# Ledger of designs, part 34: miniprotein binders against p81326

Target 1, 226 residues: p81326
Amino acid sequence: MLHFGGFIMEINHISKILEKEREEYIRNKVEEYLKQGFSKDDAVNKANQSWRTYIGHRIQDVIYNLLKKFLKDSGLKVTTDKALNNRNLPEELDKVKRLIAINYGEYLFLPDADVIVYKVENNDIKIIAIISVKNSFRERRFETTYWKLKLKESPVTSHIKVFLATPDKDNEISYKCPNGKPKKMRIILEYELDGIYFLKEDFEETEKAKHFGKIVEDIIEISKKL

## First folded at step 21 (miniprotein)

Design G114
Fold by OpenDDE base, look of step 21:
Structure G114 (fold): chain B 226 residues (1-226), chain A 83 residues (1-83)
Amino acid sequence: as target 1 above (226 residues)
Amino acid sequence: SEEDKKIDELLDKADELLMEAQELAKKGDYEEAIKELEEAVKLLEEALKIAKELGNEDLIKLVEWMLKLLKYLIEEIKKKLEE
């Protein structure tokens, strides 16, 4: 097993590490919201909601930076949808943005693309993969699947692999049939997506459901076929 | 840039030490594992310094995460030594 990096393999601890920041974060946010004139109960609720958003962004940032680092030697580049959300883009990123756009007839829209992996060859850009990062599946459970299906509908984007990366903290998709009962979400996501990468060790491994440590190798392999 | 290359080298070395440390820990060589992780921390601290000097926010975030991870692993291994 080509260990593409200890830091990628040890990502399993991300949830525990980041959770250590929660208490301080919540305390600070509660204080902030109280100063804004919210009630104690409202401040606590808002702080908890803020934490969910914050932790999601932190996980995304970690994944982005790790992939950026470990794909660099392979000549692959990494960006984010956030980076593409600018009016004035460098030419390269403007091309990337256009190459992931989905056609809705009168309008073009971008898929949710937390991380975008692409290569530049002979001044041409090829999009390799989009990685959606989800900390929890409480909201928009099949959004990533929707975007995969939409990308598949166009010959311009049909080759783009769509991956899901998640710690799956609540074990919503870690196993297919726990206690003999099929988990609809796991089955559908695994079927529709090109792969699911877990930021944890305790999950049911399949051909498409893998540890995050394999994602670099998989992306490099895909890039060679394009 | 030369500084970017230096950061990459430091990160690569830290990564190697991390992998070695994990293998040592699996074998029960916890003290040696901690030693290697501490060395990796030193390398990352140097990398962080350079990244801050360059003002590269992405690298700063990356190295800060790596440092958090290594420190966490050291703590976890130390707990095993006390058992």
Scores: ipSAE 0.846, ipTM 0.940, lowest interface PAE 0.5, mean pLDDT 94
Fold by ESMFold2, last read:
Structure G114 (fold): chain B 226 residues (1-226), chain A 83 residues (1-83)
Amino acid sequence: as target 1 above (226 residues)
Amino acid sequence: SEEDKKIDELLDKADELLMEAQELAKKGDYEEAIKELEEAVKLLEEALKIAKELGNEDLIKLVEWMLKLLKYLIEEIKKKLEE
């Protein structure tokens, strides 16, 4: 129901802002690897690899903290899969973990659930949405759709909305048919997921593919139906 | 708590100022937009101080991101003003 949120609407600048951190990050990592005895070329390669992991985590942190702030007035709570993997979970988070876990016989796994939105009503926890944050689609491109399909298999989890949030800087999923040719990844992700939220302006908007600034209103509306 | 309420008020006001600044920038009122953003920065610097006193790591990260975003926007609007 929030029709304002300048900080969440201005997320479009996230890739440019975080890229400014790259130079110092790489410099520090190269120095660290050189101290470990790696050659200069190896240190640079390892530092660049480390940066790709780091920037993905930074984008996830920004999304988590923004959602936590802008959903709290609507009574919605936010956590992360990292928090749910701690050994000593508070009872509330332990319930959240159990409510999103997928049963594989002897094993129980959490879906790809970088950010989890839930509500608590009279000690009853209802999971609203899971947001997967992807900076790039080079690896595990359809993992999020797999988890959506698994969540649909159980009445306990079938209501959970599964969203993808991405800057998609390289335009891997920004358009359905960029040169008149169907982009398999965009089409399948949009078909199977409940929504794709772009952290940039330049993409093909549809009912399910939206600017990230819309996500707060969407989550609040969904929560009212539960 | 009283501190939590103060931080929330500061963040909400900074968000309002950001939205007002974007409307001003859309109209070409760049100097006025910068002034609004600079006021929002001051509010967030106060919020950051309080968040650090509380030791609230999530709030610290949130406010640090918000500051980074505002400072980026101020730089971008200043570039437009000098063009």
Scores: ipSAE 0.800, ipTM 0.920, lowest interface PAE 0.8, mean pLDDT 89
Fold by ESMFold2, fold request of step 22:
Structure G114 (fold): chain B 226 residues (1-226), chain A 83 residues (1-83)
Amino acid sequence: as target 1 above (226 residues)
Amino acid sequence: SEEDKKIDELLDKADELLMEAQELAKKGDYEEAIKELEEAVKLLEEALKIAKELGNEDLIKLVEWMLKLLKYLIEEIKKKLEE
């Protein structure tokens, strides 16, 4: 049996760990913006916006690097949509980009996929899964669902699994029917996506809604069927 | 390379120590769990040094997160000991 990693299992602490750094981060950013000539009020607002961007990118980086480490012994490779937007792509990544791009007439766009898992077999590249990482659901709450539906429209991309990974610290999608009333966002995301992986312990577990500690095993099993 | 293999071995051993510490903490053996985590920290500090010498930004970020997580866990377990 494969080891799926204690570091994968302990990711539940990511929100608490990052939040402990918030006060110092905000203080340093306010000082930086004040030095640039912004007013106190503008500097605070900019620092708070900077924090939201920072924490989102930091969670993405953690997930990317953990998956890269713990999937490699299974022959799986990991990249990001940011890496695929580089103008000077290595040949392998250029092929990954072409295999995931969606055609909109005169335009080609990459789906918003923070982390992309693929394999290389006999010089062929097969995209296994896309993981969208959401720290909060302030806006664009169903964007990941849109990309799943678009990928499902073509036989060349319909096999690609689309996952959502989130700490969901505010319980926006943690429960399916809180207080007996269906939570629209949780129900639609769970219905349309191939899985939701929570970076915390307190959530309603279902066949598709799981602890992030299961994601490595799930991805490996999916890759064996392609 | 040999450096890449060395880092992988250090990360794998640190991960094994973390899993052993998880089992120890479940049993309430907090002192031994802390010892295992402190050993894992030392292995990761060595891995970080090698990753920086290689200039491998992905490995540096990975090891820095792993260290941050281990240090957080050590502090949480120490709080339980003080109770």
Scores: ipSAE 0.817, ipTM 0.929, lowest interface PAE 0.7, mean pLDDT 89
Fold by OpenDDE base, last read:
Formats: sequence, C-alpha cells, structure tokens
Structure G114 (fold): chain B 226 residues (1-226), chain A 83 residues (1-83)
Amino acid sequence: as target 1 above (226 residues)
Amino acid sequence: SEEDKKIDELLDKADELLMEAQELAKKGDYEEAIKELEEAVKLLEEALKIAKELGNEDLIKLVEWMLKLLKYLIEEIKKKLEE
C-alpha cells in the first residue's frame, strides 16, 4: 500500500518550525550588513529581504526532498531547475531539461520549475509535473500561470501538469470569496493551474485546491495516464 | 546500495510511527504518542548517521527536516499533556 506518508501530512507545521529560526537569522544578517557599512534601517530591510529568500529556499528543499522520497517507490524521479542549470549534465537530466524547454522562436527558455517530476520508461523520459513552491505572493503573483499557459502551447509540453504548493501564511489565496469579496489571485491561479496544494489546514478546499497530503497520490495517478 | 535501502527502511518505519502517534494523540493518548515519536527520532538519528557517511546531501537534508518536525511535534504534544 502506497502509504501516504505521515511526513507529507504533517507539513502544516513548516511555517511555524522555520519561523523559529527567523530571529537569530535576522540578528546575524543585520550584524553582517552593519559591518559592511549599511545604516541600521538599511541593514534591517536587507536582512528581512534575505530572510524571505532564505525561507523560500528552505520550503522548496523540504518539498523537493519529501516528493523525492515518497515518489521513489512508484518509479518516479524528481529534479529541480537548479540541478538543470549545469554545463555538464548527465544524459537523463539533459533530456529532462530539453523536454521542459519553451520555444520563443530563435531561443529556448526553461520555465520556473522548483520541482520537476518525471519517469523513465524504455529509455524514454516523460515529464509528469512541475511544482512551483511559493511562501508568499508579494512578487510575481501570476508567473506560474504564465509558465503553465506557455507549456500548454506546445504538443511537446502540453501534457505537463503545473502545480502550486504554498503555506499561504497571509491567506492571500486560501479562500475564493472571503467576506463575499472575490480573491482575484485565488480564482485565477485555480483556474489556470492544474492544482494548488496547501501546506496548511485552514483553506477552502475544491477539486483543484487541496491539502499537500494529496499531491503524491495525484502525481502517481497522473503518471499512470502518460 | 545496501545503505540506501537501510535508510529507506528507517524512514518508512519512522513515517509509520508518526502516523500512529498522530492517531494516538487524536485519542488523547499523549504519553504513548510521545513514546512513538521518540522511537521515530531514534530511527531518524540512525538514518542521519548513515546518510552523512554516504555524503548524500539530499538525504541529510530530508532527515534533518524530519527530525526537526518530530521534535516539534513532541514538544507540542507535551504542552497538551501538561494542560
């Protein structure tokens, strides 16, 4: 039985766990920036910006590693855009890179792909899904939807599912119409993407908006249809 | 490798213990839940040791996160036990 891992289900605590590191991180970064000659206000601002980047990477790493572990027994593999950004790639990863590339005429560019799920069958690689991991929606709110739409334009990439995983700490997309007012970002993201997976319990569940605990099963089921 | 297999076994067992512990906690059996989680921590510590010996950075990061989560859950359950 493909055990939906307890570690997948308990992802809800990720924000609280990582937030415990914030105070020390900020203090150390402020000190570093002060030593570089920045003002106190500038140092604090820079430290906060650094923290946002840092925590984003930490969440991405957790999601990547969890998916890597819990998809392994199904024969599925995972990688990241970072891993693909190397000059010397193994043949398998080089193929993965080429299979997610988007055509812009004279140029090919890669979509933002925090996690890439693929399978290898008879030496052929099939890309199953791309997962974008976002801690907050302050910047580049619809970038993931842009990439989904671009991937859909080519028969080479049109089958690739694009998912968003987020703790949504600020409740920017947790509900569609809180207090009777439509949340534009939630509605658009849910409409354009193949799914949104929340790293929390307090959200409006729909067919496309689910708890992160469902992502492994969903990916496995998609993989069977490819 | 044999070491990779051992790590996977340890992680799987830890995952099972976590699920069991959560069910126990839901039933209010906090003491037993903590015991299960502490056992899971021991398994993960062994896994971490092996992962470090292998130099597998991804596994190290995974196990470190899992440990952090379990320790957090233990503390949260302990708080409930004291209430």
Scores: ipSAE 0.857, ipTM 0.945, lowest interface PAE 0.5, mean pLDDT 94
Fold by OpenDDE base, fold request of step 22:
Structure G114 (fold): chain B 226 residues (1-226), chain A 83 residues (1-83)
Amino acid sequence: as target 1 above (226 residues)
Amino acid sequence: SEEDKKIDELLDKADELLMEAQELAKKGDYEEAIKELEEAVKLLEEALKIAKELGNEDLIKLVEWMLKLLKYLIEEIKKKLEE
């Protein structure tokens, strides 16, 4: 029995847990911005923006660390695009960086990759999956789709699975056709990406739209086919 | 390292306790569920100590999150006991 970690399954509470920090965070940031000379309205707006960035980063970190832990026993490794932005990379990470690079003619650029899952076999690196973590879809709604399509264009990267992980607090993509109205974003993301993993229970489950608790098993299964 | 192995063992055991506690809670055995979660918290606190000694930031963050989650779950179950 693939021991689905209890901590992976209980990820549903992440939004509620982190939201408890919001009031204090906003208060402190507002005070900070007021001291910097911003108006009250500007300070509040900036604080809210800061919170969105902060909570997004926190969720990303949690997902990264959980995946790192629960994929380890399967011999799989994880990294981030941030880690790959270093000038001096160890050989392994340098190879990872090269294997996810997208060709733009004279230039190579990396896709947005909050989490990169790879394996090392016989000194050969195989990229398994890229996971994009989004707390909300207010901005850059189809950015992950863009990267998936770009990765698909090259035989070097076409095998890389691209997943989206989200709590989807605002129910922007939880259902395909609520009340008979198609949710364009859900439909397109599900169609273009290899999977969507929800950090919540209340969503429409499909072949590609699953609970986050399944991501470890899915990644392991993909890794066996690579 | 030996320390890394110890941390992994502690985390694995905490995960097992969490899973067991969840099953207990589903059955309505809230007191026993809380007891197991509290034991898991102790294991994670030990793991956190070791992680801090190692200076492993990722592991520290992981364990801190796990602790936060367990404490949250304990509070939620306690609320159910009061209802």
Scores: ipSAE 0.856, ipTM 0.945, lowest interface PAE 0.5, mean pLDDT 94
Fold by ESMFold2, fold request of step 22:
Structure G114 (fold): chain B 226 residues (1-226), chain A 83 residues (1-83)
Amino acid sequence: as target 1 above (226 residues)
Amino acid sequence: SEEDKKIDELLDKADELLMEAQELAKKGDYEEAIKELEEAVKLLEEALKIAKELGNEDLIKLVEWMLKLLKYLIEEIKKKLEE
């Protein structure tokens, strides 16, 4: 059995830790927008919009860097869809990009994946998993399931595991039947995806819905079968 | 490189201290848990210095997150100790 790192296990505090940045961030952004000539009300609204984007990227960065550190000794590499969209791509990453691209006739598009895990064996690249990181389910609720279904359509990509990682601080998908009623979003996401990994303690655990602390062991076990 | 190996060792030691501190906190040994977390902070501060000297942005971000987490945990445990 592999031991999980303490820093992976303690990820459940991420929302509370990052929330402490909010007041200073909002203050600085409001001052910036006021200097640009926006009204007080507009500056506050723009700062709150900016915060939502910022916090999402901060969570993505934490997940990316933790996985990069804790998968390294198992021979697994980690990259991001942002890195794959750079203009001049190293050969290894260009191969990764080509191995996850979805064919729409004469057009190729990358799935919306925040983090990609792969391995290199004898100069061959095998994609293990993609992880979508979502802080909120206000919009684009089922985007990740769409990409899973598209990857399943080709034998070249059908093996790729598609995971969702989320703090889900508003409890939008934490339970299947809150108040005794089925929660459509949780049920469909769990049915279609290969796993949901929560960055908190308070959620309903199932075979596919787990604490983020299990993701490293799961990825390593999957990689051994490929 | 030798610097990369040193950083990895510092991060691994800090991770072990965090795991030990978590077990101590579960037993109610809060003062001992804080001591181990403070030692882990010192190791990460050294790792951050080396990461900055190397200009490794991913590693800098990782260590800065780890420091934020440890400092958060120390403050939470101190609150429990004063209760």
Scores: ipSAE 0.818, ipTM 0.928, lowest interface PAE 0.7, mean pLDDT 89

Design G116
Fold by OpenDDE base, fold request of step 22:
Structure G116 (fold): chain B 226 residues (1-226), chain A 83 residues (1-83)
Amino acid sequence: as target 1 above (226 residues)
Amino acid sequence: SEEDKKIDELLEKADELLMEAQELAKKGDYEEAIKELEEAVKLLEEALKIAKELGNEDLIKLVEWMLKLAKYLIEEIKKKLEE
């Protein structure tokens, strides 16, 4: 089993590493939008919005690739919701897609699932966990909680663990009661989700709130019980 | 494949070097820490080359991230040496 203890632990630097790209990225995007005929103010605003999306995807990609590599030796597989958004899927991925679908009566919809962890045993697929990756909590603060609750409502999906992974750069959910004031978002997310994994060291650790380095072990343990 | 095994070996060695480097840095042995990280970078570069030859996009991205991280750590330790 590949032990990447060093690389996993040092993921704490992800925000700082990626932030170094911001200035150049913004500059290039502003120039691009100006060429498209936008005003300077509009170009700057659009560039900043683009950066938020970009950085979120970059963090997600890092987490995806790490999990894919670390879980491989345990016989676990990973995919993404994006990979499932195809009309023609391989049989395995089609089964994965169906096993995470949420029933809305006439329609089935997929939860937001940045990373999906599953195993294949005796030609049967078992979904183990969904990991939502959030860089910031400015918008859709409880979206992951919504999906967890929806998954819990069906016996088909109720066993699926839902985890949140975040660097929490702005310390929005790192502590439960900083200065004696409850952080509503931290408390609710920790209560409703199966775990929160921080890509940082400075956070309040609990049974459910852990360093990202623990996620691989936790997923493997869950997989053994499924 | 043999190539996959080679990549895994390279990544494992790089990880070990990174861990050792961090311990050295904590002890204030910054020069030795940098040397170990530089060796890790070499191993990762070799792994990246193999990954590119294999055309494994996910592995390429993984190794590229690891390289970025290792280089970042080198820079951070160098800053401490200059202080």
Scores: ipSAE 0.795, ipTM 0.919, lowest interface PAE 0.6, mean pLDDT 93
Fold by ESMFold2, fold request of step 22:
Structure G116 (fold): chain B 226 residues (1-226), chain A 83 residues (1-83)
Amino acid sequence: as target 1 above (226 residues)
Amino acid sequence: SEEDKKIDELLEKADELLMEAQELAKKGDYEEAIKELEEAVKLLEEALKIAKELGNEDLIKLVEWMLKLAKYLIEEIKKKLEE
């Protein structure tokens, strides 16, 4: 009976906690790039770019490890697209990979999914959900919606729920109509995806847009219907 | 394994302490909330040691996050106590 509800509900602090790492991270990276021969200006720009990648991966790791632990006692398993791209896959993960792969003729590609939730029943694997983790929406803003639409095209993948998890610190999708104007990105993401889970408290809650603390219950309930 | 069960017990107790601390902090019982969070930190430090001995990278990262969160909450509650 692992109930990590306290730690999942306090996820609201993730941006503030991780931001405390920024100064040391940037300083170390600037030093690293200066040793590689870059100018000071180039080193700073590269360090800031590296930080954005790093913090994104850190948030993904937190979400992955929390879900892996919280869902374990409900018979649900969690993996990542990174793990599925490993060269020598265990049989179970190879089956997971095949069950989410999208066929483009002679080529098979995984959807861009950071976290995959599945269950094993009598050696049969059922994919429950994929979760895209986004810290920022400046690039590839609607890639998650593309993959949802592709998964809907096949009867073997159309049941897979596609969620977005984000701290959205800069309020890029937190509200549907900020200042009285519809926010295209929030409207389209909410319409196309099965859910958006915010790692903060300041957002407009809807049927599909919820606090991240509700994601475990939602996944468990979905799994019972499959 | 037995080590995995021990870690799970430590993490469950730490989570219970965190939830109790949050309830205490909402009631303004800041000193008691801090004591519970400090106990949670001790349990998480023990869990981290075991996770490292096992070489379980996912579990190490989870416990490191839990430690950062618990310590962050202690800092925030101490700020409220000083107000």
Scores: ipSAE 0.724, ipTM 0.881, lowest interface PAE 1.0, mean pLDDT 89
Fold by OpenDDE base, fold request of step 22:
Formats: sequence, structure tokens, C-alpha cells
Structure G116 (fold): chain B 226 residues (1-226), chain A 83 residues (1-83)
Amino acid sequence: as target 1 above (226 residues)
Amino acid sequence: SEEDKKIDELLEKADELLMEAQELAKKGDYEEAIKELEEAVKLLEEALKIAKELGNEDLIKLVEWMLKLAKYLIEEIKKKLEE
């Protein structure tokens, strides 16, 4: 069993590691946007937005790769919503796509699913979990909860666990009631989702709010019950 | 595959070294911690080479991240040595 305990625990440094790239990234993007004819202020704003998107993808990629590696020995597989957006899917991924689809009457849409964990048993696909990866909660704060609630509405998808993984660098959801004041976002996310996994050490641990290092074990345990 | 097994072995050993290094650093044994991390980097570089040969993009990215992390930790410990 690949434990990679050191590597998993040290994921706490992800924000600091990636932040080192920010200055150069911003500088380059600003220059690029200036060349495109944007004003200095617009270029800076666009560069910052680009960085937020970029860093989010980088974190997502790290999480994806970690989960893929750590879950492999257990026979579990991982994919992404991006991988499912292809026109020609292998049969297995096509099944995965169908099994996470949400019914909107005349239409089926996929939830946002940065990472999808599933197993194959006797040629049957079982979706185990969807992990949403968020670097910050500036935008679309409750989007993950929306998808969780939508998935719960169907017996086809109601069993799918929805997790949030975040470094929460801005401490938006690290504590439930810091200084006696309830953090609405933390409380709602923890209540509605199946779990929150922090890529940091400084957070209020609960039954549903854990360090990222626990996610592999939790997913494996869930998979055994499916 | 045999290559996959080799990569797994390398990554496991690198992880062990990382853990040891962190414990050493906590004890203030910074020089030895750096040595362990440098060894981990060597193992990861070998793993990366194999991963590239296999063309496994996800594994490449994983190992690259591990390398980045290990190197970051080395630099952080070096800063502590200078303090």
C-alpha cells in the first residue's frame, strides 16, 4: 500500500510553493496584455484574474495526480470533468459520464467535478466521490453545495460523495466560529457536503473537516460500502 | 510493469527520506535533513526519467511536483541554517 505519508502531509506547502511563481507570471501576463492593447490597469486586472485561474488549475492537477496514484493500488480509478468533455469517449468513461449526469428535464448536465473517483466491478461502474478543488472562495462560494444537492435528488446519483479540497489560504472556512462569530460559508459547506479536506494544518478539525491526508483512506472506506 | 514497480519503489523511498528529513529538521539536524532530501531528489529524478520513458503524463506531473516540493523544503531548511 502506497502510503506516501510524507508527501501527503507536505502538501500544506502547496500555496507557498506556487506563490513563488506569481510575480513572474503576473509580469509576463501584464506584458502580454499590454501588447494586446489593454491599458495598464486593465492588463494588471486581467493578469490577476489569469493567475487565479492558473493557480486553481495547478492545485487541481496536483490533487488529481495524488489521488490517482494513491487510489490505484486499491483498484480505484480517477478522472476529471475535462476528460469527460470529449466527443469520443472510451466505454468506461462514457459510463462514468452518464452516471454523474444531472437531469434537468429535457437536458442532462454534468456537475462541476474536478476529480471523479470510481470503481469498476464486474464491468459495472460505481461512482464513489466527486472532489471539488477550490483555492479561494471569492466566487461561486456555494457552487459545490448546489451540485451536491442536485446529485442527492436522484437515486442514481444520491450515493455519490461530494468533497471539497482546499488550501483555504485566506482562512475563509478554516474555522466555524472564530472569535465567536459564525463563518457562514464554513458552516454551510460542512453541513451540505460530505467532507472538507484542508491542504493546511491550521484549521478546525471536525468529523467532516479533515486534513487532506485522510481523503484517500476515507474514499477507500466509502468504496467498500458501495 | 517492471518500470512501474521501479517507480513505485523510488517514490516510496523518496517519501521515507522526506519523512526522515522532516523529523531531522524538527530536531534541528538541518544538515542531515538536507542530505536526506538531496537523496530523495536523486531518486525522484530517476523516477522522472522512467516516467518520461513510459510517456505517463500524469506520473510525470506527480513526480515533478514531488521534486518541486523536495527542492522547496531544501531551500527552506537552508534558510534555517543561515539563521
Scores: ipSAE 0.795, ipTM 0.919, lowest interface PAE 0.6, mean pLDDT 93
Fold by ESMFold2, look of step 21:
Structure G116 (fold): chain B 226 residues (1-226), chain A 83 residues (1-83)
Amino acid sequence: as target 1 above (226 residues)
Amino acid sequence: SEEDKKIDELLEKADELLMEAQELAKKGDYEEAIKELEEAVKLLEEALKIAKELGNEDLIKLVEWMLKLAKYLIEEIKKKLEE
């Protein structure tokens, strides 16, 4: 059996490792925007916006690839919302897509999820969990809780665990009561979601708020009960 | 495939070396920790070569991340050793 425990436990370095790419990335992007005719100030602002998108995608890719590999030997499969948005899906993925769809009257929409974990037993598909990967909470603070609440509304999706994975570099949700006062965002996210998994060392651990290194074990345990 | 099995063996051994290196670093044995991480890097470089020959983009990205992490840890432990 394949085990990658060491690499998943050391994920807490991800923000520091990826930040080392920032200076070169910004430099290259500013040059690109200047060549497109933007002013220096606009080029810098656009480069910084581009960096935020880029680093978010890099973190998502790391999490996806780790989970895909770590869960494989437990018979669990992993896909992404990007893969599910393909018009011509393989039959298995089309079923995954329909099993997480949310009803809005005459319309069906997918929840926004970065990573979806499922299993196939006796040709039946069971959705285990969705993981939302957030690098920052300045925008779309409670998007993940909205999707959890919508999934709870139907008996066919209410079993789906909804997790948040985040480096939380700016400490927006790392502590419940950082100055003796409840942090609304952390309290609500922890209350509504099935788990928050931090890609860093410095945070307040609870039964639902854990280091990312615990997510594989948790998913495997959940899958055995479904 | 046999190539997939070889990559899995390389990645598993690299992970074992990483865990052993972290244990050594906790005990202050920095030079031996670095030595084990350098071996892990060698195994990961071989895994990357095979992943590229297979054209498996997800696996390539995974191994590239694992290499970045191992190399980062080597540099951090070297800083402690030089202190």
Scores: ipSAE 0.739, ipTM 0.894, lowest interface PAE 0.9, mean pLDDT 88
Fold by ESMFold2, fold request of step 22:
Structure G116 (fold): chain B 226 residues (1-226), chain A 83 residues (1-83)
Amino acid sequence: as target 1 above (226 residues)
Amino acid sequence: SEEDKKIDELLEKADELLMEAQELAKKGDYEEAIKELEEAVKLLEEALKIAKELGNEDLIKLVEWMLKLAKYLIEEIKKKLEE
């Protein structure tokens, strides 16, 4: 039943594997921006920003494709907020979109929900979980907690589990109290979210903070209760 | 389809080889671990070819990641072998 368990457990190496792409990526992007007429300093700044976006999407793609494959035999489906923003959605995805949208009066917005797990039973759709994928916490440190709190405000979305998946390359949230000093970011994220899943081995494990290899079992268990 | 069944079989065999290779590496059997990972790479390369013939972009990306990971593990175990 469980497919590709070895590959999901070895995801620990994702940061090192993807970092090997950085030098070539930056070189190519700087060249592109210089050809567009930007100064050297501007081209480098734009290339570094482009890399941060690229690496985030690469990690999201890996997680999406692994979860899509691993969860399929359990009757669970996976999509992304990017896919839900297309104009001509199939009926199934249109229902998924409506089931996670948050009401701001005249406006409806999707939460920042990089990966969405749902199931279909008798043409009814039940949203199981959303997974926010963060490579670093330089910007929007607590964005994921905001979306969890907003989802809790409506009976339509209050059951949805909100997870954070991160390699946490820079050890920003890996430990609760390094050197005896509480790490605000780790403590608040762990308190507010339903789980944090690390794409590395070196972190402080708790009931909510686990290795990414546990996420499939956790999602399947949650889906059986709904 | 028959192609989908073939890909699934190749990926499952590659995953088994990866798990066996990691167990061998824990025992210090680095050359044997590398040998199993090299076989996994061959299976993944065949799976990638079929995924491209199918035009399945999600499957292509999955197999490409699996290849990168298997090749990375080979490199890491080779470093241990040289120690």
Scores: ipSAE 0.752, ipTM 0.896, lowest interface PAE 0.9, mean pLDDT 89
Fold by OpenDDE base, fold request of step 22:
Structure G116 (fold): chain B 226 residues (1-226), chain A 83 residues (1-83)
Amino acid sequence: as target 1 above (226 residues)
Amino acid sequence: SEEDKKIDELLEKADELLMEAQELAKKGDYEEAIKELEEAVKLLEEALKIAKELGNEDLIKLVEWMLKLAKYLIEEIKKKLEE
């Protein structure tokens, strides 16, 4: 297995690296929105919103590609919820989709799953983990927790580990009790989820809160127990 | 494939160089650290070329990220060298 220890550790710079693109991105988007007839203020606001979405996708892509590469030698596979949102799926992905579906009575819905890790053994698919990637916690703060709890409700999905990966730029969940004040979101997320993986160095490490570099090993270990 | 193996080898070597460079930088050997990272960039560029030839989009994206990171680190170390 390729270790990529240096690149894994230096993932801490992801936010700074991607932020370098922001100024140019914003400028271009503002210009685009102005041409569409928006006011300057509206154009700026829309550009900023677009940036938040864009950077989130970029971080997700990096994580996806890293996991895909690092898990490949172990025989583990990765996909995304987006890849599953297709009418014509290969048989393997169709099975993956069905194995992560949550029952709402008359309807089946997929959890938010930025990255899905699974293995194929003797034509049987086992879902190992779902990784949610969050750049910021401005909206839908406990959505990942919701999905974890929903997955626990079914014997079909109860074994699936749910992890959160984040650079946590705003230090919303990096520490449990900074200055003696409990951070509700950190405490709840750590309690409910199977793990939180930080794309940064400055955080409170616990059994469940680790540096992102540990996620590959953890997933491989989980996979051996399934 | 042979190409995949070559890419893996290149990426592994680049990773080793990156780790060495970081250790050197921590010791204040900035010039040598930059040299190691520049070599890593060369290896990554070769890997990128092969990945493009294979048409492996995910691998291309991975290597492009690694390149960005390596180049970023070079810039950061250069700043320290100038201080």
Scores: ipSAE 0.795, ipTM 0.919, lowest interface PAE 0.6, mean pLDDT 93

